# Designs tried in a protein design chat: VH-VL binders against q10081. Part 33

Target 1, 150 residues: q10081
Amino acid sequence: MSNLEFVYKYFNSLDVKELYDIYLLRTNVFVVEQKCAYPEVDEIDLKCGHLMLRNANGKLVAYARLIPEQQQTVRIGRVVVDPDERKNGYGRKLMLQALETSKQEFSSSKTFVLSSQEYAQPLYRSVGFKKCSDAYLEDGIPHVEMRLEL
Short names: E, the ipSAE of ESMFold2; O, the ipSAE of OpenDDE; V2, 0.75 times the mean of E and O plus 0.25 times the DockQ between their complexes.

## First folded at step 21 (VH-VL; framework fv_temelimab)

Design v3 (at its last look DockQ between E and O 0.57; V2 from the best seeds 0.70)
Fold by OpenDDE, look of step 21:
Structure v3 (fold): chain C 150 residues (1-150), chain A 121 residues (1-121), chain B 106 residues (1-106)
Amino acid sequence: as target 1 above (150 residues)
Amino acid sequence: QVQLVQSGAEVKKPGSSVKVSCKASGYTFTSYWMHWVRQAPGQGLEWIGEIDPSDSSTDYNQKFKGRATITADKSTSTAYMELSSLRSEDTAVYYCAREGYEFYDTPFDYWGQGTLVTVSS
Amino acid sequence: QIQLTQSPSSLSASVGDRVTITCSASQSITYMYWYQQKPGKAPKAWIYGASELESGVPSRFSGSGSGTDYTLTISSLQPEDFATYYCQQYTSYPLTFGGGTKVEIK
């Protein structure tokens, strides 16, 4: 396995290449691969944390947003793994790091929540998340709310 | 390597109960949900239920109307499936299957070898 | 529950043949999963995310589809491909499988 590097930055600290890589990956997966036209880039990007996983070649292989919410809650969003880099355990690695980074950045964090697409539930379950809502549509895609208490 | 080893074949009378075991190895038992699936002779696959070994949370196919009980023993990395009030229609090969965790992953990435449960008078 | 209907239930084919198996869901699902099962053996994960091959699965296999209709295709059937194939959904509980498609030697 090649060396991996996690980098966590807020929006204003991202360089142009990092921002480009993030948006490229997100749009390629959430818009193109999943055939869903929606406002992928939003204002939350401006105020949340950005967790990047890069391989030894500097390629962005996985990414997630960390969004602090009220009541010591952190929402994890835009969880994505590069289509060419899947089945390498990066998703789980990313989620574990996301939890760790959240605890560091948001010291009072108790609850972690996310909106899971149906296909991604096993990944989140593997790190302790449990479904806490009925299925609903988000941008026409079936989702469920999941929660982890730490 | 991941292995799921199930208990041996069972022959049961109608009305009795059967408990099948599934011993997991080669991975962290509590990090993966475990499922039970059965297959009647010459028939398709039917999902019975699931368990989170970390806290023993479960969910069941309502078709079994509470007859199925899934448990897990963390100390032995073993999952169990008990089916009560057995009937001839319960004759099947019962499988444990680990839930995959990668994005898009096949839900059941590893399977036990199966346990034949025969219910007959 | 989501019902999955496979077609055909069985088919006879020869080595080298192109084989197509379909799975129709009673409602829209995001991804379909496929398993291969040989007699006396447990099912094996085969295709995930509708179109991605599991490790070790030959490239002659492919998956496609969206919404309610999905397909597994074998471009050129080989002797080791004779088996029963099942589709499966993870969209809603209870989890369900298709009825299976048995690919037999002609």
Scores: ipSAE 0.658, ipTM 0.880, lowest interface PAE 0.8, mean pLDDT 95
Fold by ESMFold2, look of step 21:
Structure v3 (fold): chain C 150 residues (1-150), chain A 121 residues (1-121), chain B 106 residues (1-106)
Amino acid sequence: as target 1 above (150 residues)
Amino acid sequence: QVQLVQSGAEVKKPGSSVKVSCKASGYTFTSYWMHWVRQAPGQGLEWIGEIDPSDSSTDYNQKFKGRATITADKSTSTAYMELSSLRSEDTAVYYCAREGYEFYDTPFDYWGQGTLVTVSS
Amino acid sequence: QIQLTQSPSSLSASVGDRVTITCSASQSITYMYWYQQKPGKAPKAWIYGASELESGVPSRFSGSGSGTDYTLTISSLQPEDFATYYCQQYTSYPLTFGGGTKVEIK
């Protein structure tokens, strides 16, 4: 059903419950599930947009951050889906909305970029991203840069 | 329903080439990447390479670079894998496998039935 | 390239037994995937992530592990579970699979 809701806010517009939900979801997946002991919360969060997908019960089921960069570019990061909500197509819905929201909020944006772990490439491929670098290490984990041009 | 139907078994001489086909149906062919994986008798699975059918871009396991060629024909929704300079150790079942894009899910969601290629004098 | 070593290469067990299959990686893996393959058939997606079952997989199957060490467990072996199980990584190219563990019913 169409009982899903997207919410987009810059950091300074987040309320405390939204911030709690975002950090709970991100840390549960990136730190706990993926066993990556890295500072998950960083200063970029203070200067970017936060895209939330909530279900009918108000649960945060997917999240991404949108970071405007130079040269009409938006970086999408921290793409995550709640473990109990997987296999519902929320990752792709989130990515499509991230592109749409970026065009609305950053009207000069023409280029979208992200740094992907290899296992995540299939999701980004499905939305039109293409690999544009050789693999490199980020926090000790192999990543590849991916790009989509409008 | 999604189906991947491969060409039939082949017997080849050392030094020759083989081209295996994989015809896709039940989905939009250009929206999913296709992979090739082989399995020698009594052994495990070995990744050969991948192709984006929408623009024919490829990547290969270094072990097969220079011998393997993966292609796709959008008009027939068919992927191909050609292996040249065949040796007896290339005897295997060759599979095509579709890469699904459901986030966090298993990468290869549908597989062809496999094509046995036997290389013998 | 990341090597995946499965242990044991084969095992024989009785219906009702608990079966554990190990997959050890030469480098840390973010997510380990598992496939089931029956004789003469293509592999089937079985377990994704470290602990999530694919649709239709019986609840007697479970996955666990992190870093370099992963397991697949069958809590009460059934006759339909005889198969070869493969682990697979997508952390680094080239994509690699474990050598397989053949589970036979006594």
Scores: ipSAE 0.835, ipTM 0.917, lowest interface PAE 0.7, mean pLDDT 93
ESMFold2 (binder alone), look of step 21: mean pLDDT 91; pTM 0.935

Design v4 (at its last read DockQ between E and O 0.88; V2 from the best seeds 0.85)
Fold by OpenDDE, fold request of step 24:
Structure v4 (fold): chain C 150 residues (1-150), chain A 121 residues (1-121), chain B 106 residues (1-106)
Amino acid sequence: as target 1 above (150 residues)
Amino acid sequence: QVQLVQSGAEVKKPGSSVKVSCKASGYTFTSYWMHWVRQAPGQGLEWIGEIDPSDSSTDYNQKFKGRATITADKSTSTAYMELSSLRSEDTAVYYCAREGYELYDTPFDYWGQGTLVTVSS
Amino acid sequence: QIQLTQSPSSLSASVGDRVTITCSASQHITYMYWYQQKPGKAPKAWIYGASELESGVPSRFSGSGSGTDYTLTISSLQPEDFATYYCQQYTSYPLTFGGGTKVEIK
């Protein structure tokens, strides 16, 4: 049986290997796989929470950022599943945990938002997010704002 | 197991309306968006629209200019697609298709068997 | 809307042949999806995320590509592979499909 583990840390608590794993996964998917050159590593990394899902072998299989915003809002970003670990339900598992962790870490948070590429919209829909904007371009890729009130 | 069973073939005259049904079973109907896709004889696939059965939110391909109406009945786990002002070019097999929600999933993971709608004067 | 152009529209091949199908998008596509359809049947999910095979899909199938150009390849065509293949995008609404590529027996 798989022994999955969620780990939530802020930037200053990440060890070198954790940071390496996060950036490797994000760049391999968002930059290389999705063919989009953009400033993937940014200053938000310094201020947000980092949610990591690891398997029994210690491999980072999924990841998301939790970004606190004003008005009791948490933005979820950089949602990614390792290319070799897909079709295991890790995306949904990650999102459910992201919501739970957000509620724990940000006590008064009741609103969750994200900027979704359309391909990812089904995942976010499945956990209750609803589209709340028209499509817009981000780094040349169509996105839509989605919102969940809890 | 997941199953989508559609209503039988229809023969319609131009200007009339048709309503195709898609009964879902084997899963929680309100937990998945449902799509409608059609395929003209010998042609490719064309997306019509989508619905969230939980609250009946919909979105449509603007090509249909409001002629398509997608609805869902939670009590019977049935999705519907109604197409009005039928034209000969609306002759096609109409499919309902469930939208999978795992990240990176193929959008349409389960399909109905299809419903042939023939529009002829 | 995003236009998907498949090439060729049809091809004839023999068992054991290498078959390549191309899908070109009118603009950048994050992921391309592929379906297999046999006569009188609904399409079946075949490839997701441009390069990942759905469960039950033989390893002789592969998907590749990025940006605007994507490819489905069959390394060694088998009798059960004769079908029509469709690419599909979920990068923007409305969702669109390619015109299809019919793989026929030579």
Scores: ipSAE 0.872, ipTM 0.942, lowest interface PAE 0.6, mean pLDDT 96
Fold by ESMFold2, fold request of step 24:
Structure v4 (fold): chain C 150 residues (1-150), chain A 121 residues (1-121), chain B 106 residues (1-106)
Amino acid sequence: as target 1 above (150 residues)
Amino acid sequence: QVQLVQSGAEVKKPGSSVKVSCKASGYTFTSYWMHWVRQAPGQGLEWIGEIDPSDSSTDYNQKFKGRATITADKSTSTAYMELSSLRSEDTAVYYCAREGYELYDTPFDYWGQGTLVTVSS
Amino acid sequence: QIQLTQSPSSLSASVGDRVTITCSASQHITYMYWYQQKPGKAPKAWIYGASELESGVPSRFSGSGSGTDYTLTISSLQPEDFATYYCQQYTSYPLTFGGGTKVEIK
């Protein structure tokens, strides 16, 4: 039995250690591991929600950001699982919580969207997202828009 | 236990069609996407296409579009791949492969045993 | 589509040798996957996330690389390692595999 804790905060409610943990995890995976030298930290971080999954030791093991958009739509981005915590089902668990947290925080949101690198589609498929665009380049990397309607 | 069992070997003449089956057991068939991959004798692996068994949506390698048809039957938990207008270069072992959804993991977690299709006159 | 070029296509080596297999991509790959295949058998997942070993894969195997150039290394070749190894990408559709590297006994 995993002793997992979800923590959700808007940017201005993050403490310094939480912000450090988020950026460490994101940069270690998206920049260092994936060798993608594009700005990882952006201004969207300042105006969105941050969903953290921590284990019993307090380690940040998975993360996503929740960005409210028009038409009661929430965009989920920066979905990441710590390299040493993979293959424990945390990606799917995080996505399910992201949907639930979004409904609680953003006026019972109905539509969920994300821009997926192709390798990550299987995760999003597993929680009900469907591809809804042809592939396009985001910072030179192939992506596809995916959508879930409740 | 997850198992993918494919139909037996086929010998076909050029210009005909073949339909290979892949029966899934040990998991919820509609919860995982299925892929088809082939391997010509002494050659590498070539992706043919994919299907979502829950709604039968498909995508194909453009090389096979118009000749390959991938389908799924929920009632028997069976996926199918049909290849038409067969040529000698279609001689290959055809595999079904299940797509797992653990983030970062290898895409194809379970494979069928393979079906040899031989096209010769 | 993304082309994956493996080198060498075939390699002859003795038990105990260090073996290095390369996979070069026509464009940037986010994660390269590796499969091992023995004659008459389906491929087996071997290395994921560029460098992580699948369950049951011996520690003498390692993966490395980034961008367009990736390697699979066997530090001390064992009899059960004689097989064909394939790289695979899921960065862009259609999904593609390398041509394979057959590791044979010398």
Scores: ipSAE 0.840, ipTM 0.911, lowest interface PAE 0.7, mean pLDDT 93
ESMFold2, look of step 21: ipSAE 0.805; ipTM 0.914
ESMFold2 (binder alone), look of step 21: mean pLDDT 92; pTM 0.941
OpenDDE, look of step 21: ipSAE 0.730; ipTM 0.903
ESMFold2, look of step 22: ipSAE 0.802; ipTM 0.905
ESMFold2 (binder alone), look of step 22: mean pLDDT 91; pTM 0.939
OpenDDE, look of step 22: ipSAE 0.614; ipTM 0.873
ESMFold2, fold request of step 24: ipSAE 0.824, 0.745; ipTM 0.913, 0.898
ESMFold2 (binder alone), fold request of step 24: mean pLDDT 91, 91, 91; pTM 0.933, 0.936, 0.936
OpenDDE, fold request of step 24: ipSAE 0.820, 0.832; ipTM 0.928, 0.931
ESMFold2, last read: ipSAE 0.780, 0.810, 0.833; ipTM 0.898, 0.907, 0.913
ESMFold2 (binder alone), last read: mean pLDDT 91, 91, 91; pTM 0.936, 0.932, 0.936
OpenDDE, last read: ipSAE 0.840, 0.862, 0.830; ipTM 0.933, 0.939, 0.930

Design v5 (at its last look DockQ between E and O 0.75; V2 from the best seeds 0.73)
Fold by ESMFold2, look of step 21:
Structure v5 (fold): chain C 150 residues (1-150), chain A 121 residues (1-121), chain B 106 residues (1-106)
Amino acid sequence: as target 1 above (150 residues)
Amino acid sequence: QVQLVQSGAEVKKPGSSVKVSCKASGYTFTSYWMHWVRQAPGQGLEWIGEIDPSDSSTDYNQKFKGRATITADKSTSTAYMELSSLRSEDTAVYYCAREGYELYDTPFDSWGQGTLVTVSS
Amino acid sequence: QIQLTQSPSSLSASVGDRVTITCSASQYITYMYWYQQKPGKAPKAWIYGASELESGVPSRFSGSGSGTDYTLTISSLQPEDFATYYCQQYTSYPLTFGGGTKVEIK
């Protein structure tokens, strides 16, 4: 019996502490840990849903953003797990919840997409995503588009 | 207890083919991708390709495309790698390796014991 | 494809020595992975992510580096550490390994 809580909020419903936690986790991993300087905070954050996984202590242990797109599609981005909380299956739990939350919040959605660095493909494969593009560069880093149809 | 048990050593002549098996146990075979990696004597590791056992989709290192064929049999939880048109430089230990899906973790979390394939005239 | 160059290709060391192994990539690597291989055995997962140790790896091992240059360090070499160490990338297909660094008995 894990003591985990998922919290989903659209941008305008985030409080300042939630926003701080999200950006701390994202920048610590995507910018600092990965040593990749780029504008990690972008305008998409203002117009999407934010899915948080918190432990019993209230610590943000995993995060993803859910971006509604055209053609009944939801894009999942910024998938991240806190460095001290890795190897607990939280990445997969987060992805499964992202799919369930998207169905609840975006009732017409049938298609889920994401842009994956290659090392992260195994996680997305584990929840049913399949590669659907050749590799391309995003901020100088190889990525591949992945898709899941429900 | 994840186990990957490979078939025994093979001695082959140039121009022939070899098919190495890798029987998986201790986990759901179709939930994890399988990779093949080889190691020539005194040399490093070389990635051959991968397979999704759930639908048999594959990708190959271009060096082996056209000669290597990776397959999987869900009913026996066994992956196979066949290498055709063998040359002496194909002499190597061939490993199967399971790909874990824990984010950030080392990709190959379990390896078979290896199968020595010797190609000699 | 991404080339990984390990240095040195081999080294001789005594128990208690501090050893350093490097892995240089032809382009940016998001995460470098390390494997240990003992003679006659399959490789074992050793170091992952931002230099994290796999379970059961002794604390005398450490990883460091970023971008194109990565290091595995053993602070005080022990008899069970004599092995070959490989770096590996999963930033771009095909997946590639370094040429290995064999740590030998002196």
Scores: ipSAE 0.850, ipTM 0.924, lowest interface PAE 0.7, mean pLDDT 93
Fold by OpenDDE, look of step 21:
Structure v5 (fold): chain C 150 residues (1-150), chain A 121 residues (1-121), chain B 106 residues (1-106)
Amino acid sequence: as target 1 above (150 residues)
Amino acid sequence: QVQLVQSGAEVKKPGSSVKVSCKASGYTFTSYWMHWVRQAPGQGLEWIGEIDPSDSSTDYNQKFKGRATITADKSTSTAYMELSSLRSEDTAVYYCAREGYELYDTPFDSWGQGTLVTVSS
Amino acid sequence: QIQLTQSPSSLSASVGDRVTITCSASQYITYMYWYQQKPGKAPKAWIYGASELESGVPSRFSGSGSGTDYTLTISSLQPEDFATYYCQQYTSYPLTFGGGTKVEIK
């Protein structure tokens, strides 16, 4: 496996190429691959953290948003792995790092939440998340709320 | 390598119970959810239920109306599926299957060899 | 529960043939998963994320689809491909499988 690098930045610290890579990856997966037309780019991007996983070639292979919420809660969102880079364990690596980064950036955080597409539950389960809601639709796609208490 | 080894074939009378075991090796048992799936002779696949071996959380197909009980023993890395009030329609090969956890991964990435349970009077 | 309807339930084909199997869901699903099963054996993970091949799966296999309709295609059927293929959904509980498509030798 190639050497991997995690980079965590807030929106204003992203350079143009980083922002481009993030939006390209998110759009290609959540909009194009999943056939879902929705406002993928939103204002949350402006005020959340952006966790990037890049390989030795500098390619963005995985990504997630870290969104601080009230009551010592961090929401993890837009979890994505590049279609050409899947089955390499990057999803799990990303989630583990997301938790660690959250602890560092939001030292008072103790609760982690996310809205999981149904198919993604196994990944989140593997790092300790538990389903805490019934299924609901988000942009027409079935989701469940999941939570991890640390 | 990942291995799921199930207990041997069973022959049961209607109304009785059967408990099938699935011993896991080659991976961290508590890091993967385990599922049970059955297949009647010449038929398709039917999901029975799942368990998180780390805390024994379970969920079941309501079709079995509480007849199925899934358990896990961390000390032996073994999952169990018990089915009570057996009927002829329960005759099937029962599989344990590990839940893959990579993003977008196939839900059942590894399977046991299957256990034939025959219910007949 | 989400019902998955496979078509056809069985088909006879020759080596070299193009084979197409469809799976229709009773409601929207994000991805479809496929398994290959040979007689007397457990199913094997075959296609994930609707279109991505599991390790070791020959490139003659492909998956496509979205929403409620998905397809597994074998571009040129080989002797080792004769088996039963099942689609499966992880969109809602209970998890469900299609009825299977048995690919038999003509």
Scores: ipSAE 0.593, ipTM 0.871, lowest interface PAE 1.0, mean pLDDT 94
ESMFold2 (binder alone), look of step 21: mean pLDDT 91; pTM 0.938

Design v6 (at its last look DockQ between E and O 0.66; V2 from the best seeds 0.70)
Fold by ESMFold2, look of step 21:
Structure v6 (fold): chain C 150 residues (1-150), chain A 121 residues (1-121), chain B 106 residues (1-106)
Amino acid sequence: as target 1 above (150 residues)
Amino acid sequence: QVQLVQSGAEVKKPGSSVKVSCKASGYTFTSYWMHWVRQAPGQGLEWIGEIDPSDSSTDYNQKFKGRATITADKSTSTAYMELSSLRSEDTAVYYCAREGYELYDTPFDYWGQGTLVTVSS
Amino acid sequence: QIQLTQSPSSLSASVGDRVTITCSASQSITYMYWYQQKPGKAPKAWIYGASELESGVPSRFSGSGSGTDYTLTISSLQPEDFATYYCQQYTSYPLTFGGGTKVEIK
């Protein structure tokens, strides 16, 4: 039976191996798998929280970043599940934990937002997010803003 | 065990309407979006629209907007699709399909058995 | 809307043959999904994500492609593979499917 562990750290508390694991997972999916050449690593990483889900073997199986914004709002981004660990419910587990961790780490947060590619909407819908914009292009790919209000 | 059971075949006259039902079982009905897709004889698949059963919000392929009405009844775990002003070109098998939420997975993880609607004078 | 064009519309092949079908999109797709449909049955999820096989899909099936051009390949055709195969996109609404490729066994 797997023993799942969530680890949350602000950027400057990450150790070198954690940072390596995060960037390996993100680039393998967002750049290599999705075949999108863009600067995946950005300066937002330096000023946000990093939520990791690890399995019993210590493998990073899912990840999201939590970005505090004004108006009691937290933006969730870079939501990703390792290709070999898909179809285990980790995406939904990650999102539920992202909401809980955001409330703990960013007191009085009431609003959660994200920018979703269309194919990813089902995941966010499953934890209560609703579409709140028309589709728009980000790096040439249709996206929609989604929001969850407490 | 997830199961989607649709209502039986219908024969309709042009200008009338049809309402197809899709009874869901084996999962929490309000936790998954439901879609309707049709397939004309010898043709491919065409997306009609979607519904969130938890609040009845819908979205439609513009091609069907104004003629298609998708609804859901939480108390019976049943989704419905009504198509009005029927034309012979609406002859098709109509499917309900559940949208799974596993990231990266195939969107429609479970399908009903299909309902043949024949529009004939 | 994104138009998906499958080719060929039908093909006939012998058991053991390699079969390749294509799906061409009118604009770039992030993930192309594939469904198998047997006569008289609903479509069945077949290939997802970066060409990953759904549970129970035999390893003789594979997907490939990027941008606007995608393929489904059957490395050694078996009798149970006769079916129509559909590609599908979820990059942009409305959701659209290809016209299908009917695979017949000679």
Scores: ipSAE 0.762, ipTM 0.902, lowest interface PAE 1.0, mean pLDDT 92
Fold by OpenDDE, look of step 21:
Structure v6 (fold): chain C 150 residues (1-150), chain A 121 residues (1-121), chain B 106 residues (1-106)
Amino acid sequence: as target 1 above (150 residues)
Amino acid sequence: QVQLVQSGAEVKKPGSSVKVSCKASGYTFTSYWMHWVRQAPGQGLEWIGEIDPSDSSTDYNQKFKGRATITADKSTSTAYMELSSLRSEDTAVYYCAREGYELYDTPFDYWGQGTLVTVSS
Amino acid sequence: QIQLTQSPSSLSASVGDRVTITCSASQSITYMYWYQQKPGKAPKAWIYGASELESGVPSRFSGSGSGTDYTLTISSLQPEDFATYYCQQYTSYPLTFGGGTKVEIK
């Protein structure tokens, strides 16, 4: 396996290439692959943290948003792995790092929440998240709310 | 390597109970949810339930109306499935299956070899 | 529960044939999962994310689909491909499988 590097930045610290890579990856998966037309780029991007996982070649292989919320809660969103880089354990690595980074960036945080697409439930469960809602549609895609208390 | 080894075949009378075991090895037992799936002879696959071995949280197919009980023993890395009030329709091969956790992964990435449970008078 | 209907339930084909199996869900799902099962053996994970092959799965296999309709295709059937294939959903509980499609030798 190639050497991996995690980089965490807020929007204003992203360079043009980083922003491009993030939006390219998110769009290719959440819009194109999942055939869901929705406003993928949103204002939350401007005020949340961006966790990037890159390989030795500098390719963005995985990504997630860390969104601080009220009541010591951090929401993890836009969890994605590059289609060409899947089945390499990057999803789990990303989630574990997301939790650690959240603890560092948001020291008072104790609750982690996310809206899980159906296919991602096992990943989130593997790192301790529990389903805490019935299924609902988000942009026409089935989701469930999941929570982890630390 | 990941292995799920199940207990041997069972022959049971109607109304009795059966408990099938699934010993896991080659991975951290508490890091993966375990599922139970059965397959009647010549038929398809039917999901029974799941368990989180780390805290023994469970969920069941309501079709079994509380007849199925899934447990896990962390000390032995073994999952169990007990089915009570057996009927002839419960005759099937019962599988344990590990839940894959990689993003986009198949829900059941490794399977036990199966345990035949025959219910007959 | 989400019902998955596979078509056909069985088919006979020859080596080299193109084989297409469909799975229709009673409601929309994001991804479909596929398993291969041979007689006397446990199912094997085969296709995930609707279109991605598990490790070791030959490239002659492919998966596609969206919404309620998904397809598994074998471009050129080989002797080792004779088996029963099942689709499966993880959209809602209870988890459910299709009825299976048995690919038999003609």
Scores: ipSAE 0.660, ipTM 0.884, lowest interface PAE 0.8, mean pLDDT 95
ESMFold2 (binder alone), look of step 21: mean pLDDT 91; pTM 0.936

